# VHH binders against o13842: the designs that were tried, part 25

Target 1, 320 residues: o13842
Amino acid sequence: MYETRDLTGNAGKPVDTNPWPNNSKIAVSFVVNYEEGGERSLLYEDEGFETFLTEAGLMPFPNRPVRERSIESCFEYGSRCGFWRILNLFKKHKVPFTCWAIGQAVEKNPVVVGAMEEAGCEVGSHSHRWINYEGVPPETEYEHIKKSVQAIQKASPSNSAPRSWYTGRASLNTRKLVCQVYKDLGLPQPFDSDEYNDDYPYWVADPLASKPGAEDDKGLLIVPYTLEVNDMKYAVAPGFCNSDDFYTYARDAFDVLYEEGLEGAPKMMTIGLHCRLTGRPGRFRGLQKLMEHITSKEGVWVATREQIAQAWSAKHPYKA
Below, E stands for the ipSAE of ESMFold2; O stands for the ipSAE of OpenDDE; V2 stands for 0.75 times the mean of E and O plus 0.25 times the DockQ between their complexes.

## First folded at step 11 (VHH)

Design j4 (framework vhh_7d4b_2; at its last look DockQ between E and O 0.02; V2 from the best seeds 0.00; counts 0 for: pae O 14.0 > 2, placed apart)
Fold by ESMFold2, look of step 20:
Structure j4 (fold): chain B 320 residues (1-320), chain A 123 residues (1-123)
Amino acid sequence: as target 1 above (320 residues)
Amino acid sequence: QVQLVESGGGVVQPGRSLRLSCAASGFEFSYYAMGWYRQAPGKQRELVASITYEGGSTNYADSVKGRFTISRDNSKNTMYLQMNSLKPEDTAVYYCAKDTEGWYRSDYTFDYWGQGTQVTVSS
């Protein structure tokens, strides 16, 4: 599946048909990662405490197999406070986001799924645990994928399975395993966001097809994500120091893509958020400023990733 | 065993309205986009309207846009076509159809069809 790389994409050519509704000049996807309760902890029989995307990023805690309640407490801020602060902002502006939810996090706080559905947001899957799946045995990863789908569906008042997928720290097996789990559960194929390489969605061959281009190749839609327009930069180096750093960078990325749309090349943009990071009041101000900027512009479509996938596939169907 | 059963056809005068129904069974209706096709005598089957699995988006042939409305009720496993301002050119057998892929896929492949219901628009 990864034997070669596609370094070409559209070769700089804009798409020939604007897929965005109302002649929109940009499609904007806000993503809220809901990870709190899925992270590493001795409480969950992991070998140590979580250190990734924490307040301890540049000042790491000792590497010992113990519980670090201060880090666990910071994650709990995300589920207890940050998630709700972010959700309320989106409700105020009457625009949706897509959530990628960790299955175990949902099991431990299922009320968030219903709250998001009520607000018109999409709930997709971030797999079952918030760990690095590189090196996890394929059969174990399969079970995690299945558990996450079931956990999200169970927590859903509408009994909805997640229709979008993002693992993040994925294995080379992840994409095929996800498609296989959905098929085995009798569900339609989800679309996938485990790529960071374009401002357009694009099709790849169906991982379950006998081979690329075969009669059974129905395609798989990729809706790319981002590691740079992402509040994870508050917790990695070099990164954002204050909320103006986040706001200015995200605003400038938006303005560039918006201007390209005005010039005839309407694209999509993703903004990645984490409840425990941007949900802190000092950082939250940056999101408030960004939301005001984006929603004040004409020709902007703030949409769920599923809405983007629907719009794209309608105008740019897969051709095996 | 996918089953699609159309009803509501009949003979009506030009300018009048008719409502078609499609009762679905044998699959999870709420996962799949649905469509209405029609076929007049001696003509090819053409797509009239389609609707996403959740009912959030619709599409129409130019010849019926503004006159026909597709809808669905996922709690009743039923799709509808409200046909207003009917013209003699709308005379055809109308078929409901099910998409094979489901969910976000809006590049529909309609592989399963009902037996059809006749709509005749004449004075």
Scores: ipSAE 0.596, ipTM 0.831, lowest interface PAE 1.6, mean pLDDT 93
Fold by OpenDDE, look of step 11:
Formats: sequence, C-alpha cells, structure tokens
Structure j4 (fold): chain B 320 residues (1-320), chain A 123 residues (1-123)
Amino acid sequence: as target 1 above (320 residues)
Amino acid sequence: QVQLVESGGGVVQPGRSLRLSCAASGFEFSYYAMGWYRQAPGKQRELVASITYEGGSTNYADSVKGRFTISRDNSKNTMYLQMNSLKPEDTAVYYCAKDTEGWYRSDYTFDYWGQGTQVTVSS
C-alpha cells in the first residue's frame, strides 16, 4: 500500500466547489487527543517515562527506567482539568469536536466518553497505548487496536464503536490491521486519519481487498489530519511560546482556507488539541480566541470528522 | 439521559395525512442525525426516513418517497414526519431514532429509540 506515493493529488484543482452542507466555505474539524493514562510509565510496564509532548519539551535528561512523577502529574492535569475546560468551551459555542481517545486512557477514566457523547462530540480511537507502533509485532498491534475499540465501546453509554481512527505513530501495518479488526468485530469500516497530505478527504484502496480496483475493493476513506495547526507545538522546538503563537498560526491557516472557499474552493481545516496542553489556562486563551474568530465567520461548518467523512462520501463515493 | 418521545399517531383512513413529532432531550440534538423507523406486525423494523443534523439532507425509503417528509426544528429539539397519502401498508409502530455514530446511512447501528407511536391506516 505504501510502496508508491501519490505526490500529485488533485494537481491544484478544486475537487468540489460545494462539498459541504449549506454551501459552507470551509469545514473545520477540531480534534481533541485524549491520551492521559495511555502514556509511557513504569506503572504500565513500559521501559521508562513519557518524553513526548510534555511540559519539559525537549528533555534535558535521557529517558531512564524510573517514574517521573512530574510528567505523570502533568498528564493527570489533562484528564482532571484540561479535558473538561475544553469540553465546556465547545458546549458553550455549541460546536462539536472529534476526540481520538487512547483505549487505556478511557479505561482509566471512562466518564469522559459519556460526557463527549452527550455534548454531541465524536469519540474516535487513538489505539490502545500512546506509543510508537513501528517495530511492534503485528499480532500485538492487532490486540491493541481491538482493545481500544472495545474500551471505547464499553465506556460509551450507547455502546458506540469508534468510526474515526488515528494511531499517529503508526506502523506500515496499522491501516490494514485496523480494517481487519473492525471486520473481525463485525463493525463498519472506519475512516482513517493517519495522513497529513491534503486539504480534502480522499479514497485509497481497501487494504482488505484482493486487489486494488477489484470487485471486493470498497475503498478506504482518508480524512487528513495536521501536525502544524496543532497544539503539540507547545511541547516541541521550535514551537509555540504562548497562546498567541497558537492562535495567530491557526487563525492564519483558517483565513487562507476560508478565502479559498469564498473563491470557490471550500476545503477542510483540522485543528489538533491535547487536553494537557491547550487545556492549561495559559494556553487555553488561544483556543478561546480561535473559537471566537472561527465562529464569527459566515459559512463555517464546524463538524465532527464523521460528519465530514459522510458529507464527502455522499458526493464522492469510492469508485474502484 | 437520552429521551425520545413520539406523538401524533392514530387511526386514519387511506389517503389521509398524519404528522408525527419526536421530542428529544438528554443530548445535543443539533449534533445528531435523526430518523424514523417503523415496524409492522410480523415484519422487521425498517428505516422510513432520516435527516442530517441541520436538515440539509434527507433520505427516504422507496415505499414512502414522495408521500412522507422528514424535518426538524433544532431550536425545539423536535423532529417531524409529515405523512401524506397514507396507505394501509403504512400501518405500523413508528419509532424516533437517534443516530449514535453520526454516520448517515440507510441502516443504523447503536441507536437510541423512542417507545414508538401507533399509526393505523384502515377503511
């Protein structure tokens, strides 16, 4: 599947002049990554503590087989405070977001799934552990995928399975394994977001098809994600130094895409968030300002990724 | 908790009209697609109509196309089904449904359902 790369895409041509409901000029997808409790820790039999997307940024000391309570505590803030602050903002503005939840994190705090569901938010899967799956045996990854789906479904008051999938640090096996797990569980095929390469959703061949283009190829929908309009930049270098950095960058991205929409090329925009990052008061202001900016514009569709996927698929069905 | 309460059912003669209502509570109504199902005696529950979260798109079973109209008022947390030119074969219990997954399709999984309202079309 990854033996070839499509570097052309749509070659700069608008794919659809009116892809979104109500002639919206832009589809905006907020994503809240819920990872707290799924990060690496000796408590979870990992080899060390979490070093990715922490308050320490670039770690001044190497990882080692000890518990770093400061890191754990910061993650706890995400689940104890940050998540709820974010949720309340979206409730206030009556717009949804999509959550990508780590299965283990949900198991440790299942109340968040019900809260999001009640608020009209989508709960997708971020796999079971927040780890790099490159080098992980496929059998293990299969189980992690399965566990994450089951954890989220179990935590859901409606017994809903996640339809949005994003591993992040995925392996080359991830896409196929995800589809296989869903099939094995008797669930509808999810859509995949482990791509960052387009402003539109697009289809790829069904990884479970006998051959691309075959009769059994039903396609796999890709809804691209983003690593740049993402509050992860608070925890990396170079990155955002304050909430204004995040706000202005996101604002600019929105404005450019919005203007393109006005010119006849409505696209989608993704904004990535993490509970422990933007959920902090000092960073939260940036999200507040961004929300005000986005919601003040006409013709903006703030949507879950499922909604975007559905809208796209309705107008652009897969053709093998 | 999610609640769906249907109303407007009754007994009517063929060719008459009914308007069903579904009052929703316990969730953000405007975030979810909604639908109407019906179940006739001895038959499986079937989708009658569905509507997207903002009413921008609707779907109908072939058997009711052109006769039934689904709509919603998000300000009132209410969904409607206008049923015109009713036929005896429309006799069923009609159920209001909430799409849990937010995926618009001809069949729903993981839905919330109301208790239903009886619609009887007979001479």
Scores: ipSAE 0.000, ipTM 0.197, lowest interface PAE 14.8, mean pLDDT 92
ESMFold2, look of step 11: ipSAE 0.344; ipTM 0.669
ESMFold2 (binder alone), look of step 11: mean pLDDT 80; pTM 0.816
ESMFold2 (binder alone), look of step 20: mean pLDDT 81; pTM 0.818
OpenDDE, look of step 20: ipSAE 0.000; ipTM 0.207

Design j5 (framework vhh_7d4b_2; at its last look DockQ between E and O 0.43; V2 from the best seeds 0.00; counts 0 for: pae O 13.2 > 2)
Fold by OpenDDE, look of step 11:
Structure j5 (fold): chain B 320 residues (1-320), chain A 123 residues (1-123)
Amino acid sequence: as target 1 above (320 residues)
Amino acid sequence: QVQLVESGGGVVQPGRSLRLSCAASGFTFSYFAMGWYRQAPGKQRELVASITYKGGSTNYADSVKGRFTISRDNSKNTMYLQMNSLKPEDTAVYYCAKDTEGWYRSDYTFDYWGQGTQVTVSS
């Protein structure tokens, strides 16, 4: 599936001069990653504690088969406090976000799904465990995909299954497995966000098609994500040292894209968030400022990723 | 497995009304666009009406515009076709159809069908 790479894309050409509703000059997608309770821990029979996106940043000590309570409790802050602080901000501004929720995390705190739905947010899937799926047997990953979808659907007051998918640390099998699981569950094909390579959504061949371009190839929509306009940078080096770093970077990204929109090339922008990171008071200020900046501009469409996917696919259907 | 069961068909005089229902199961109903097709004797199956997954948009064949109304109740997993001012030309077997992908798009593809319900309009 990844035997070839499209390094050309649209070759700098405007894809659509008016892709968004109400002639919006930019589509802004906030993503809240809800991972708390899905991270690695001996409690979950993992080999050690979580080392990715923690307050420790670059770990000063190697991983080992022990529980690191300090890390666990920091994740707990995300679910106990950070998530709600973020949610309230979006409610205040009457704009939605898309959540990518880890299935296991939702099982441990299902109330968050109802809260997000009530606020008009989209709940997507981040798979079942927050782990690297490369090297995981396909059969196991299949079950994790299935479990995550079912966990989210079960927690949903409307019994809604996730339509947005983002594994993150995906395997080469992930895309096909995801589509297969949804088909097997009698659900519509989700859209995929495990790409970081474009400012527009775009189509790839349906991984379940007999072959690309065949009659049964109905395509798979990709809605690109971002790793730079992302508060994960608080936990990596080099990274954001304070909330101003996050704010200014995100602001600049927005301004550039917004200006391009004014010039006739409206694009999409993604902002990645994590509950335990931006949810901390010292970092939360950055998101507040960013929200004020973005919502102060005319012609800004703050949308869920599903809304973006729908808008795009309506104007740009897949052509096999 | 996907199941679509039509009901509400019958014999009526021209100018009368019928309301068809389609009970859906075996899939997440609220995620898929749905449609009604009909097939008259000796003719090809044709699209009558379609409706998006949330009912926000509808489409109608020109021959039924202004007379037929497609709707759905996602809480009941049911789609409806209100047929008013029926004409003899409306005589056909009416089929409930499910979109294959359940994705928002302008062109739907339907490949899951019910068994159909007969509608006969005659004086």
Scores: ipSAE 0.000, ipTM 0.227, lowest interface PAE 13.2, mean pLDDT 92
Fold by ESMFold2, look of step 11:
Structure j5 (fold): chain B 320 residues (1-320), chain A 123 residues (1-123)
Amino acid sequence: as target 1 above (320 residues)
Amino acid sequence: QVQLVESGGGVVQPGRSLRLSCAASGFTFSYFAMGWYRQAPGKQRELVASITYKGGSTNYADSVKGRFTISRDNSKNTMYLQMNSLKPEDTAVYYCAKDTEGWYRSDYTFDYWGQGTQVTVSS
């Protein structure tokens, strides 16, 4: 896998048919990452505390084998307050989001899965722990993938397994392992969002096929994600200082893609959110402004990633 | 053991309607896309319509678009085919089919069929 790179894509050409319903000019995917309870902590027998995407920025000390209660408290804000504030906004505007949920976080707060389902949102998997999977043994990563699917399904009032997959800090083995776990569990193949490289979904060869293009190659759908229209930029550099930075950047990205859609090239856009970051009231104002902007426009389809995958695959099936 | 049981077939005059049902058991119905196939005497079995696992997307053969509607009720493990404006060329045995591959996909791989129900359109 990954021995070559596809630097070409569509070579700047719009796809030949608009897959979005109602001749929409843009498909918009809001993603809520539910990570709280899956992060590194001595409580979970990790070697140190979590330092990534936290309020504290760089700590003044080397990473060490202690609990950092302030960081844990900030994550708890995400699960206790931020998640619900964000969910309520989407309910108010009657549009869905896709959640990628960490399996362990779900185990520690299962009520969020039912709340999202009742609101019409999609719950996908973010694997079992919120860690860097590069260098994790394949058999361990396999078990994490399996645990995350089972945790989400168990928490689901409808007993639904996740169909959307995103690891984030993935290994080179992750994509194949995910497909293998789903096959072993007797579930249909999920679609994958561990790419950041296009404004359209696209197909790759099925990692489980004997070879690309073989009779057993059913393809794997990629629905790209984003690291730039993403509230993680509140916690990394160069990043967002305040909610207007987030709002104006996301608005401008939306406007560019919307205008391209009006000109005959309707695409998709993703907006990445974290409960502990945008869920803070001062940052939340940026999301409120963005939601008002997007919902004021005609020809906008705010959809789950599964809905986008369905619409795409109906018009652009895999050709091995 | 996967089991698909079709019903609702019969003899009707051209221009009339029929509604077919498919009762499914032996698998978690709500996890799989479903389809209707038909086979006329002396012809190959052809896909008529398909539907995603939640019913959010449907596809139809060109010969039936606008006349047939596929639907499903996951609470009853049942799929339906509403057939309006029937023509003699619609005469066939209709089969319910289960997909192996796709919650969201329109390019289904159907690997199990029911026993079929006869639809005959004649005057």
Scores: ipSAE 0.014, ipTM 0.407, lowest interface PAE 8.1, mean pLDDT 90
ESMFold2 (binder alone), look of step 11: mean pLDDT 81; pTM 0.822

Design j6 (framework vhh_7d4b_2; at its last look DockQ between E and O 0.01; V2 from the best seeds 0.00; counts 0 for: pae O 16.0 > 2, placed apart)
Fold by OpenDDE, look of step 11:
Structure j6 (fold): chain B 320 residues (1-320), chain A 123 residues (1-123)
Amino acid sequence: as target 1 above (320 residues)
Amino acid sequence: QVQLVESGGGVVQPGRSLRLSCAASGFDFSYFAMGWYRQAPGKQRELVASITYQGGSTYYADSVKGRFTISRDNSKNTMYLQMNSLKPEDTAVYYCAKDTEGWYRSDYTFDYWGQGTQVTVSS
């Protein structure tokens, strides 16, 4: 599947003039990445401490086989405070988000899954460890996928398995392994979000099919994610230096897409969040302002990614 | 023109291992399921193992489960069959096959075969 690239997509043509419920002009998906407790640490038998998406930004020193308590405690803030601050905001506005939860993180703090379900949020899987899976043996990745699904399902008061999948730092094996694990567990096929290349959901061939277009090819739905309308930019360079940077960028993205919707091309928008980043008071203000802006507009559908997947699939079924 | 070329066959003692390879050309390898068949003297050709176009799923005959492993490298247009713990009953000509339609079913069909490679397991 990855041997070729589709660089054309829809060639600038609107796929659907009315893809969303209630004639919505835009579908907005908030994603909360719950990673705290799944990051790299000697405690978890990793070779060093976490260097990705920390308060240090670009690390001023190389990784080494020591514990950095400052990094650990910053992640803890995400789970102890940031997550709950974010959750309360969504509850206040009566809109949902989709969580991509690291399996190990959920095992260490399972109460978050119940809280999200109670709030009407979707809990998806972010795999078991927050690591780069390139170079990881497929057998190991298979087990991590399985463990993450089981961890989330176990923590779920409704015993619900995640339907939304996002590894992030995925390998070329990830997509087919995910589908295989779900099949092996007797679960419905998930939808995949390890793509950043479109404003619409779209289908690819089922990785487990005999061949593309075969009778057993039921397709795999892709719901694209984003790395730019994402608070990860607080921790990278160039990035956001304050909450206004995040707000302004996200607002502009929303406005452009919203206007396109008004003109007859409703699309989806994704906003990526992390508990330890946007969850900090100094950055949280940006999300508050963004929420107010988005919810003040008519014809906005704030939805879980599963809802978006369902809406899209209903109007655009896979054609092998 | 579709071509399938098998290699890696030979004579081995029971309990030993062999690795077969199938080099494919003349078609988009990554869009087709592939399979290994074998035919022993006086017997019908039988499916040994099959693999989906991206390797997402595999099938094995009951007689080879746990001993044989099918894999593929689409970047090299090559399919493999790792055969461990070989038995005398595994003696046969092994054929690489391109799938037409169907998947690890009794009605499995294919449109192209290699010339085959001889595998002999004898003490």
Scores: ipSAE 0.000, ipTM 0.208, lowest interface PAE 16.0, mean pLDDT 92
Fold by ESMFold2, look of step 11:
Structure j6 (fold): chain B 320 residues (1-320), chain A 123 residues (1-123)
Amino acid sequence: as target 1 above (320 residues)
Amino acid sequence: QVQLVESGGGVVQPGRSLRLSCAASGFDFSYFAMGWYRQAPGKQRELVASITYQGGSTYYADSVKGRFTISRDNSKNTMYLQMNSLKPEDTAVYYCAKDTEGWYRSDYTFDYWGQGTQVTVSS
């Protein structure tokens, strides 16, 4: 797997069949990353404190083996306040999001899973810890994948396992390990969002097949994610300075894809959010503006990633 | 062990209705698409309706569109087929079927079958 790169995709050709319901011109996936409690800390026997996607930005000193309560406190804002502020907005507009939930974060605050289910949102897995899995032994990564599925399922009032997968800082083994864990747990294969390379879902060969194209190759659906229409850019440089930067960028991305849909090439768009970032009131205004813009348009389908996967696969089935 | 048990068949006059049920066990019903097949004497089994794992999408054969409605109740591990305006050509054994793949894949291959329930439409 990953021995070659697919630089071609559809070669610029739009798909020939609109999979979106009601002849929608765009499918919009809002993603809420729920990471709070899974990040690095000496409390969890990690080597140092969390430095990625924090309010601290680039620090003047290197990371070191201490607790950094200010950073931990900022993550806690996400779970205590930001998550609920965001959830309430989606409930008010009666549209769903997909959550990437970290298993350990769910274990430490399981109420969020039921709250999301009751609001009609999808809860997918973000693995067990919010760490870089490159260099993690495969057997350890396997156990993390399994623990995250079980943690989310246990917290779920409907006892639902996550059907959607995103790791982010994945290893080259992650995709195959995820499929293997689901198979070993007797669960159907999830769809995978650890790609950033298209405005359409697409199929790849099943990582567990004997070889690509074999009779046992049932395919794996990829539903691409985004690192650019993503509030992580509040916390990296160069990035968004204020909520209007986020709003304007996301609006412009939406308008381009919406216009392409009106011209006969309806696509999907993802908007990535983090509870501790966009959940801050000053940044939240940008999300409010974006929500008003998107929901004011006709022919827009705001959907979970599972709904997008279902609609896509029905019209564009895997051909082995 | 996967088990599918159909019920609700019987003998009815043309134009009447029946409701078939399929009780599922031995797997997590909520993860899989389900379907109804029928087999008339001397014919191959044919798919009449299918439904995705949470009921968001359905398929119907042309011969039953507008007359049959497939549904499911995941809390009861049960799938249903409401059969209205029945015709003599609907006479068949009806089978409940489970998809081999789960969740969002709506064009799945069905591998597990129930024992069937007889539906007879005659005057």
Scores: ipSAE 0.015, ipTM 0.459, lowest interface PAE 6.9, mean pLDDT 90
ESMFold2 (binder alone), look of step 11: mean pLDDT 81; pTM 0.820

Design j7 (framework vhh_7d4b_2; at its last look DockQ between E and O 0.01; V2 from the best seeds 0.00; counts 0 for: pae E 22.9 > 2, placed apart)
Fold by OpenDDE, look of step 11:
Structure j7 (fold): chain B 320 residues (1-320), chain A 123 residues (1-123)
Amino acid sequence: as target 1 above (320 residues)
Amino acid sequence: QVQLVESGGGVVQPGRSLRLSCAASGFEFSYYAMGWYRQAPGKQRELVASITYEGGSTNYADSVKGRFTISRDNSKNTMYLQMNSLKPEDTAVYYCAKDTEGFYRSDYTFDYWGQGTQVTVSS
């Protein structure tokens, strides 16, 4: 699947001078990662507590087979307060976001799915557990993918299955497994966001095809994500020290892409968020300022990733 | 301390225009939504217009939609109200208002007020 790397892409050439609705100069995708309740804990028969993207940053001590209530409690803030604060902001500005929800997290707090759908947001899947899937047996990952889809669909008032997929810490098996699960469940193929390598959506070969370019190769759409315009940087060192760091960086990214759009190369921008991070009041101000900045500009399309996928696919169908 | 100072009021004939200004100090201006209220004689104070942090969103009373425009210049800590096609019923004391909270809520609440500026529309 990953035997080759495309390091060329479009070779700096604009793929489309008008890819978005209403001649928008930029498509902005906000992503809210909903992970709370899916992190590692002894409660979930994990080997220890969560160490990734916590208030402690890099853990000063190794993981241990104990419960760290402080970490659990911080995650709970994300689901109890942070998520809703973020949701309300988007409702206030009447713009959507895409949620990548951990299946287990949704099972533990299913009301979030209904709330997002009511707000016009897209609910995608972040797999079932918030773990590193590299090294996880494919059979186990298959089940996790399946469970996450089912959990989200069950929690959805409209019985909607997630169409946007992002594992994050994916294995080399993830992309194929995801497509296989969806096929097995009789669901349309999702689009994949486990790439960070482009300002445009693009196609890859269908992982389930007999071979790339074959008759049964229907392609797989990639909608790239971001690890840099991402509030995860609050939890790394060096990283964002305050909300101004996040705001300034994201603003600059937006301005550059927006200007390129004005010059005839409209692109997409992704902003990654986590409930327990940006959802904290001290960090939330950054998102507020960013939202205000973005929405104050003309020709900005704030869209779900599904909307972006649809817009792109309509103009750029896959050609094997 | 928070200070809001209105200016630009006066007496004008119907159909004319005025531009009000509000100079803000004592707080981080760009962090707060701002608004204009007015109070006519014998009437309750009412919201005229509001504007978010950087002007990305505005709200207007139905009675002034299409005629009034609220704006702000954060570099000058100043908010404006452009009032066009003024009517006698626009006669009131106009107040600059600051949002009390710096975080999201469903409705803005304004409880910091300036001294007000008189706007009189009469033939």
Scores: ipSAE 0.006, ipTM 0.223, lowest interface PAE 11.2, mean pLDDT 92
Fold by ESMFold2, look of step 11:
Structure j7 (fold): chain B 320 residues (1-320), chain A 123 residues (1-123)
Amino acid sequence: as target 1 above (320 residues)
Amino acid sequence: QVQLVESGGGVVQPGRSLRLSCAASGFEFSYYAMGWYRQAPGKQRELVASITYEGGSTNYADSVKGRFTISRDNSKNTMYLQMNSLKPEDTAVYYCAKDTEGFYRSDYTFDYWGQGTQVTVSS
């Protein structure tokens, strides 16, 4: 796995069968990252504090072996206020999102899982900790993956295990380890979002097969994610200065894909959100405007990643 | 007052080894990432290697990867550069540097520099 790169994809050809229900011209996946409580901290026996995707993310903060309460407080805004503000907007518009939930964050605030399920949202896994998994021993990463699945399932009123997976700062081992954990737990193989490289879901070989193309190769569905239509750009360079920057970029991305769908090439789009970023009132206005724009249009399917994966695979099954 | 003092330079034949040291004082050494830069005659300074404050992660220029090893001993406030399989292209003044940036380590900001030590590789 990863020994070659697929630079070709569909070679610019649209898929020949629209997989989206009701002949929709675009499938839209909103994603809410729930990470608060999973980040590095001396409180959790880590070697320092976390600044990534915070108000301090672009500041020249020396990372030191101390608690930095101001930055921890910024994370806490996400869990205390931002999550609920975002959830209430989706409930108002009666459309779902998929959550990437960090297992440890769920353990420390389990009520968010039930709240999301009640609203019709999907709770996927973001692994157990919000850290860089590159260089983590495979046995440790395996245990983190397992803990995250168990934590989310335990917090779930329906006892549901996550069906969608995203690590983000993944290792080269992550994809295979995730599939192995799900197999060992007797769960269906998850849909993998640790790619950023297409406007369609697509199949890759099953990492657990004896070899690609073998009889035991049942495939793995990739549902690409995004780092560009993503509110992380409020906290990284080059980035968004204000909510109109986010709104305008996301609107224009939506309009381009929607117009391509009208012309016969219906695709999917992902919009990435973080509770502590877009949940801030000044940034939240951008999400409100985007939601109004998207939900005002006909032929738009706002769906969870599981729903998108199921619709895609029904029309475009894996062929080893 | 921050002080960085390099030592261990000299004249050696190609294929030989040298070990550079950087003795640090005037700051809490264990809190900062450190790096080695070099400057050959007529060239700009280039990053050779860097190391995190705990020594858990290192980075190397492609031209030295597999030949040079950076390390640190926080109990002695000293950083090292082990230079094996030296080539004439390694001839330069080598500087140790102190970083102030902790998170984005592949783009370290170095704010204090030593006086440098000359390494000359010639037959």
Scores: ipSAE 0.000, ipTM 0.100, lowest interface PAE 22.9, mean pLDDT 89
ESMFold2 (binder alone), look of step 11: mean pLDDT 80; pTM 0.815

